# VH-VL binders against q7z443r523to685: the designs that were tried, part 10

Target 1, 163 residues: q7z443r523to685
Amino acid sequence: TSLNMSTHQLTITVNVTSLEKSLIVSIDPDSPLLMTLYLGFQYQPNCTHFHLNITLPKDKVWQKDEEYTWVLNPEHLQHGIGTYYITAVLSERQEGAQQTPSLVSVITAVTQCYYWEIHNQTWSSAGCQVGPQSTILRTQCLCNHLTFFASDFFVVPRTVNVE

## First folded at step 16 (VH-VL)

Design Vj6
Fold by OpenDDE, look of step 16:
Structure Vj6 (fold): chain C 163 residues (1-163), chain A 122 residues (1-122), chain B 111 residues (1-111)
Amino acid sequence: as target 1 above (163 residues)
Amino acid sequence: QVQLVQSGGGLVQPGGSLRLSCAASGFTFSSYGMSWVRQAPGKGLEWVSGIYSGGSTHYGDSVKGRFTISRDNAKNTVYLQLNSLRAEDTAMYYCAKGYHYGRGSPDYFDYWGQGTLVTVSS
Amino acid sequence: DIQLTQSPSSVSVSVGERVTIDCKSSQSVLYSSKNYLNWYQQKPGQAPQLLIYWASTRESGVPDRFSGSGSGTDFTLTISSLQAEDAAVYYCQQYYSIPYTFGQGTKLEIK
């Protein structure tokens, strides 16, 4: 979904229904810009009141699709099941970037890493977590054991408010 | 006018060390990533290392653990420390400016230094 | 790592003729509607110079006879009418993923 973004901020609303899965947030602008994302649970966060924050694009990535992706694992979402709010505050446009308004694509998805547990003949997530290099395109699985791994991936309905 | 002026390099024995410098001017150095690219005699281009505006670094596999990229924003200079040099490290080394402002990734290279020759020979 | 393969490795062409150089990537370098593929020109004894970025955008100052096309894994640099000063080695380069990689180069000679 593409959104017209002003020079200020946007708010992403996500209903989290599982405390065991990771939330992937992708905010991909049509032109490079700096922004800070703030996470809040059951409240709209800002620069002075938030649970967690990140600045995008990331200052170190291995692939381009990582630059504007925020991975929120269960540890970050431990506040409970319910509505999480992400406020993205625009900092500045990068050189050569299009002038405002600009289009911003926002995608939210949930994912988890699984392995085949031979004894129980079932998929398990035990000992596995979604890594910070995960994106909408790929899931990085970090596990403390070696086995055959898989992941699920679901796009999560969201509401985006542009201010 | 953007300028990248390189210095350092020279002849060194295997196992030796060199330090390359690239002095930048004509742009807000601290806001851009920088990279080093090398070219062995008569060969193609090889990306060696990159440093973000924020200081994060990346390295090619062939130089990991031996080379160190760094920057001094106050001096508008990027460095490449070459340690444990091998014969296969013999090359012309170029510093290159990243394109993107602010993000500061060592992305595609719109400006290049004049090159510095590094020769590793016994 | 993303491997880039150029073809041909060398070519000799007369002035005024059309030249095409291909670059194939081992995996797609397309993301968010942008191809993270560049073309460089390197003349003898000189540093490389950027010609094309994002697969098809011509760098400032580059003659309009140079153009880039392609998407995903297949890219082409075209010189519509070769000039004598275009004798050089041309490289494609991806910056989609670390490590950044170059094609092996295409040596363009003037007949």
Scores: ipSAE 0.493, ipTM 0.841, lowest interface PAE 1.1, mean pLDDT 91
Fold by ESMFold2, look of step 22:
Structure Vj6 (fold): chain C 163 residues (1-163), chain A 122 residues (1-122), chain B 111 residues (1-111)
Amino acid sequence: as target 1 above (163 residues)
Amino acid sequence: QVQLVQSGGGLVQPGGSLRLSCAASGFTFSSYGMSWVRQAPGKGLEWVSGIYSGGSTHYGDSVKGRFTISRDNAKNTVYLQLNSLRAEDTAMYYCAKGYHYGRGSPDYFDYWGQGTLVTVSS
Amino acid sequence: DIQLTQSPSSVSVSVGERVTIDCKSSQSVLYSSKNYLNWYQQKPGQAPQLLIYWASTRESGVPDRFSGSGSGTDFTLTISSLQAEDAAVYYCQQYYSIPYTFGQGTKLEIK
């Protein structure tokens, strides 16, 4: 769960088994760090070879637990079912010299937004998406349905796979 | 020495507008977030608005849609445009320097300006 | 919104005495082993000044008689040997969640 970053780099491995769910990657450093994450499908990405990247902490947050959270929706994961790799690299813009090793915890989870569809008496995801304020502790659901009650029901499997 | 020099303010009728300015020196302005915090006469502190070093903004619910925060990094200045002013907007307005953490977020107010009084009266 | 409640609302004490001011948060402000809670001092006619950040770390130049403690939802500012210049209003402030909020203030007066 915790990883010491002695090389300013770490790799996160995630097995994706559904193309309908969103992946949440949370990094919890022991001290504030500026970093870049790179996503690769079935290969280890780096700064020149990746599908997608993000710089953390985010440019705008509403709560501090969002700062080091990457929300990957199904459109970001359309490369297939299988193993995704994430390489996290400390940015050269880090403030102050780092004199001691930093400890980093990594948690990954999958989630999906559901609402109760009264007419069918069942849960549905139609018209709902996992929003950018989502974290491993809570899911933001953004729905275009104004005629149905929104639901907070979701499954958050907390599995950590850190190399 | 970090210094925040405020200007603007004054007496305005309800529905009027004002622009507050806060000129910064003694630090790398473009790397820090900035906030405005107000204090109504005899009352406590209320966070009004903040701007990240990268330009992203947040607003308190009482001012959202009426106030606009902005920054000019070439002039090391943060602004607060106050529109559609109401009597309850009467307060001392402080600018405050944020923390350099990560993307220069507009929190952790380690330095404050001396304040600019805004009075909205009938 | 995270609401901060300070107690007492005011206190009148003599020089040299110890003063304790509490701040209770309606939600935890702890994340990643850091408490996103500050303490400010506002003297009459002045802007607020930062005393304590991350709940317990003194800002540079703040006298050792000021100390902060607590975690999660319950926080305390302690002035261990009160001096005349400490007469002020003290505010706690959270910056965990938008909107950032302040406690209602505690007025400290010298007898």
Scores: ipSAE 0.568, ipTM 0.823, lowest interface PAE 1.3, mean pLDDT 83

## First folded at step 17 (VH-VL)

Design Vk2
Fold by OpenDDE, look of step 22:
Structure Vk2 (fold): chain C 163 residues (1-163), chain A 122 residues (1-122), chain B 111 residues (1-111)
Amino acid sequence: as target 1 above (163 residues)
Amino acid sequence: QVQLVQSGGGLVQPGGSLRLSCAASGFTFSSYGMSWVRQAPGKGLEWVSGIYSGGSTHYGDSVKGRFTISRDNAKNTVYLQLNSLRAEDTAMYYCAKGYPYGRGSPDYFDYWGQGTLVTVSS
Amino acid sequence: DIQLTQSPSSVSVSVGERVTIDCKSSQSVLYSSKNYLAWYQQKPGQAPQLLIYWASTRESGVPDRFSGSGSGTDFTLTISSLQAEDAAVYYCQQYYSIPYTFGQGTKLEIK
């Protein structure tokens, strides 16, 4: 989904149905932009009222698809099952950015890392976390043990409001 | 006009250390990432290290743990500390200006310093 | 790491002729409709100079005879009409992934 960023901010609404999975939020502009994302649970957050925030693009990445990706792990989503709101506030166009108007693509997905637990004959996520380098294209799995790993990936329905 | 003026380098013995400097002018230094790229004699280009405008750093595998990139925005200067030098580190070292995408990432390089020769030999 | 392989490694061409240099990446450097690939020219005794970025955008001051094309893993630098001053080594570079990597270079000589 592409959105015109002629406005000052946008709000993403995501329904979180599991507290065991990570939420991946991708807000990828077509030109370099500086923005701050605010997370809220059951309310629309702003710069003065939020649970968590991040400034994008990230100040250190290993691959470019990570720059405008926010990985929210279960510990960031412990407020409960329900509707989370993410308000993205545009700060300014970065130096050297020449394109106007700018478009952004917004994608939300949930993912988790699993391994086959032989004793219980089931997939388990115990000891595994989704890493901060995860994107909508790949899942980074950080585990404290060595086993065969897999991951699930689901695009989460969302509502995006441009304000 | 953008200028990158390098200094430092020289001849050192294996295990020795050098510090390279690159003084920048003609642009808002603090907004840009910077990189060091080296070229062994008669060889191709190798990216050595990069530093974001915010100070985050990256290194090539061949220099991790031995080289340190840093910057002083007040002096518009980027540095490369070369420790535990090896013969294979012998090269012309270039500082390079990145393009200000992302958070001042040292992506591609539109301006280069004149180069500083580092020779590691017994 | 992403490896870049250029072809040919060297080429000799007459003035006025068309020259193409290929660069192949071991992984795609395409993301969000942008190719994170640059081309440089290095003349003897000089530092490299940027020619092309985003695979096909010509740097300011670069002659029109230079052009970049390609996407994903396959890229090409083209000199439509070779000039004597174009004798140099040309490098492709990806900046999609850390570490940044260069091709091995293509030496272009004038016949």
Scores: ipSAE 0.806, ipTM 0.912, lowest interface PAE 0.6, mean pLDDT 92
Fold by ESMFold2, fold request of step 23:
Structure Vk2 (fold): chain C 163 residues (1-163), chain A 122 residues (1-122), chain B 111 residues (1-111)
Amino acid sequence: as target 1 above (163 residues)
Amino acid sequence: QVQLVQSGGGLVQPGGSLRLSCAASGFTFSSYGMSWVRQAPGKGLEWVSGIYSGGSTHYGDSVKGRFTISRDNAKNTVYLQLNSLRAEDTAMYYCAKGYPYGRGSPDYFDYWGQGTLVTVSS
Amino acid sequence: DIQLTQSPSSVSVSVGERVTIDCKSSQSVLYSSKNYLAWYQQKPGQAPQLLIYWASTRESGVPDRFSGSGSGTDFTLTISSLQAEDAAVYYCQQYYSIPYTFGQGTKLEIK
């Protein structure tokens, strides 16, 4: 879904149903620009009231699909199962001077890495974590062993509000 | 007018070191990524290293562990420290201004310096 | 690493004629409807100069006779009416994945 960003702010609402999965949030503008994202659990965050923030594009990437991706691991989501809000605030381009609103694509997904635990004959996530290079296109699994590996990936519903 | 003025090249023996400098003007240097690209005599272009406006760095495989890119935003200058030089490092070294604007990443290169020659020989 | 292969390696063409230079990528450089590919011109004794970025966007000040096309893995630089000053080596470059890489170059000569 693409949105015009003429107000320099939007809010994403997503329902988290598992505290074991990582949340992948992609807010990808058509043209390069800085933005700050704020995370809130059960409230709409802003620049003075939030649980966590990030600036995008990331400081360093190895592949371009990483630039506007926020990876929220279970430790970032320990506030609970339920509704999370993400407010994205765009900064004006310092040298851009563009006056046409940018289109922004918003996708949210959940993902988790697993391995087969031989002793218990079950799938476990304890030896694998979702890595920071994960995107909506792929899951980076950071594992400390060489057993059978798997990951899941589900695009999840979200609501986007422009203000 | 964007200008990139390079200095610091020369002749050096294998195992030696040099530091290349690239002084920038005509744009907001602290907002842009910078890269070094080299060209061995009679050969094509090779990306060597890049630095984001915030200071994060990347290196090509052939120079990783031997070269260090850095920047001084107060002096509008990017540097490349070349250590443990080998004969195959002989090349013209260009500094180049990165794009896009946002985070100042060293993506594609709209302005290039004049080049500085590094010669590694016994 | 993404490898870029240009063809032809060299071409000799008369002033006023059309020239096509191809660049093939070992992996797609397309993401989110954007192709992370640029073209450069390098004249003898000079630094490279940017011609095209995003595969098809002409850099400011570049003559209209230069155009870029293609998507994914296959890209083309076209000079629609060659001028004498266009004699140079042309390079494609990907900026999708680290390390950034260049094609091996295409030398364009005037007959």
Scores: ipSAE 0.568, ipTM 0.814, lowest interface PAE 1.0, mean pLDDT 86
Fold by OpenDDE, look of step 17:
Structure Vk2 (fold): chain C 163 residues (1-163), chain A 122 residues (1-122), chain B 111 residues (1-111)
Amino acid sequence: as target 1 above (163 residues)
Amino acid sequence: QVQLVQSGGGLVQPGGSLRLSCAASGFTFSSYGMSWVRQAPGKGLEWVSGIYSGGSTHYGDSVKGRFTISRDNAKNTVYLQLNSLRAEDTAMYYCAKGYPYGRGSPDYFDYWGQGTLVTVSS
Amino acid sequence: DIQLTQSPSSVSVSVGERVTIDCKSSQSVLYSSKNYLAWYQQKPGQAPQLLIYWASTRESGVPDRFSGSGSGTDFTLTISSLQAEDAAVYYCQQYYSIPYTFGQGTKLEIK
């Protein structure tokens, strides 16, 4: 989905059905933009009322595709199962950016890191967390143990409203 | 007009230290990432370190733990502290202005300093 | 780390001839329809000079005879009609991921 962000904020609506998985939010602008994302649970957040916020693009990235990706771990989604709202507010264009309408593509996905637990003969996520460098293309798994790891990845249906 | 004027460098013994400076003008320094790139005599270019406009720093593997990049936005200056110098650190060091695609990331380099020679020799 | 390999390492060409320099990356540097790849020219005793960024966008002041092409992992710098002043070493550079990396360089000599 591509949205014009030249003069509008957008709201991403995500239905979270698991508290054990991380939510990956990718906002891909066609030109460099400075924006702030606000997270709300069962309400539309704004700059004065939110559970969590982040400013994009990130300045601690190893790859460019991380710049506009927000990783929300279970602890960030501890408010419960239900509808989360993410409001993205455009701050300003980056210096040197083209003065063209800003289109923004949004992708939301859920993922988790798993390992094969030999004793129980099952996949487990115990001791594993999705890292902040994860994107829609790759999952960074941060675990407190060493074993064979895997991850799942699912695109989450969303609704995007432009205001 | 964008200008990058470098200073520092020189001859130093192995294990020694140097501090390089790069004074910038002609652009909004605080909005741009900066990098240091070095070139050993007769060799190619090697990215050494980068600093985002927001202050985040990154280093090449060959200099991690030994070099420190920093910036003073009030002085429009980027620095490179070179510690525990080795013979293989001998090179021309260039400061380079980034072009931000993200938030002040180094990215590619549209302007370069004149270079500062660092020679590590016993 | 992303490795960039240029070819050829050196080339000697006459004035007026077409020259192509290739740069291959160990992984794709394409993201959101942009290739995070730049080309530089370095003349003897000088600092490098930016020629091309985003793989194909020419820097201001760079002659039209210079062009960049390619996508993903394969890139090419082309000089349509070589001039005497084009004698230099050319480098590709990726800025898709940190650490940023350069190709080993291509030395272009004029016959």
Scores: ipSAE 0.330, ipTM 0.792, lowest interface PAE 1.6, mean pLDDT 90
Fold by ESMFold2, look of step 22:
Structure Vk2 (fold): chain C 163 residues (1-163), chain A 122 residues (1-122), chain B 111 residues (1-111)
Amino acid sequence: as target 1 above (163 residues)
Amino acid sequence: QVQLVQSGGGLVQPGGSLRLSCAASGFTFSSYGMSWVRQAPGKGLEWVSGIYSGGSTHYGDSVKGRFTISRDNAKNTVYLQLNSLRAEDTAMYYCAKGYPYGRGSPDYFDYWGQGTLVTVSS
Amino acid sequence: DIQLTQSPSSVSVSVGERVTIDCKSSQSVLYSSKNYLAWYQQKPGQAPQLLIYWASTRESGVPDRFSGSGSGTDFTLTISSLQAEDAAVYYCQQYYSIPYTFGQGTKLEIK
């Protein structure tokens, strides 16, 4: 989770070890920033070559900690187990933003929704998915069945400040 | 010199409809989120609905499905369409400017309109 | 929903005295080193007016006698050296989570 916003770009490298878990990428800039994130599997993406992108802050949130959070579900990570690269590009400062290079904290974590399946006496994720309102503080579980037991698990990577 | 000038209130019967308007000046309207906040007679403030600068909307549970917020950036105006009105919707309705400008949800409300009264009675 | 509970519900004090109004949030409104809490003043027959945002920052034009403090779930508006013009209802408001919510209000009367 190394950062360098002095170039208006940074690259986040994350190793995905499970195709069943969701990846949460949380960015915490010290001032309001408009940015675009690009996802690449085993290559560094840019604005013309990427698997998936998002613009932050999001265009609709229910809680402020969602604004700079990218939720990548297994369907988004279907390219395989291995190294994913995320290039974050600063586009434009917003009102209240400083005109100097910003400190940016980045946290990456994985999470998955589980419930207790009584008939098989096991924890299961069947019919449950990590929802778009998820953050490093909360996992939204969206299930298509009537019974629900949720648990979350985060891997908290080290935070890096970039000047 | 921010101004929010409201209009469109009045007396309606239960089940009726009204459209409230809020005309903005003194700031770049299209860059800011806007909200409606209401206050029943003798009561406190209730956030009713909000609209992002980009057009995304949110509604309070008491009005979801009955009220619609919209904006016309060419006219610098935000609207609240009140449908299926009930007696408990009787209130002073304020429009409010969110802060800061830009993408993302508004924070606090730095400027408020003068209010427009909606009375729902038979 | 995040509930905000103010205390006291009303208070009557003399000009020149100090008043504190508390606002307690059912959930933390602290994120990224900011408290998503504002205070408003509403005088009779008027719209609310912003006093304090980010829990402790005064809006421009607000007198120094108004100050905000607290963090997380517990917040206080303090009015030092009360003036006659400060008679109003005061509301706290959180803007962390939809729906945005207000405290029930504190009515401040001047003896």
Scores: ipSAE 0.680, ipTM 0.865, lowest interface PAE 0.8, mean pLDDT 85

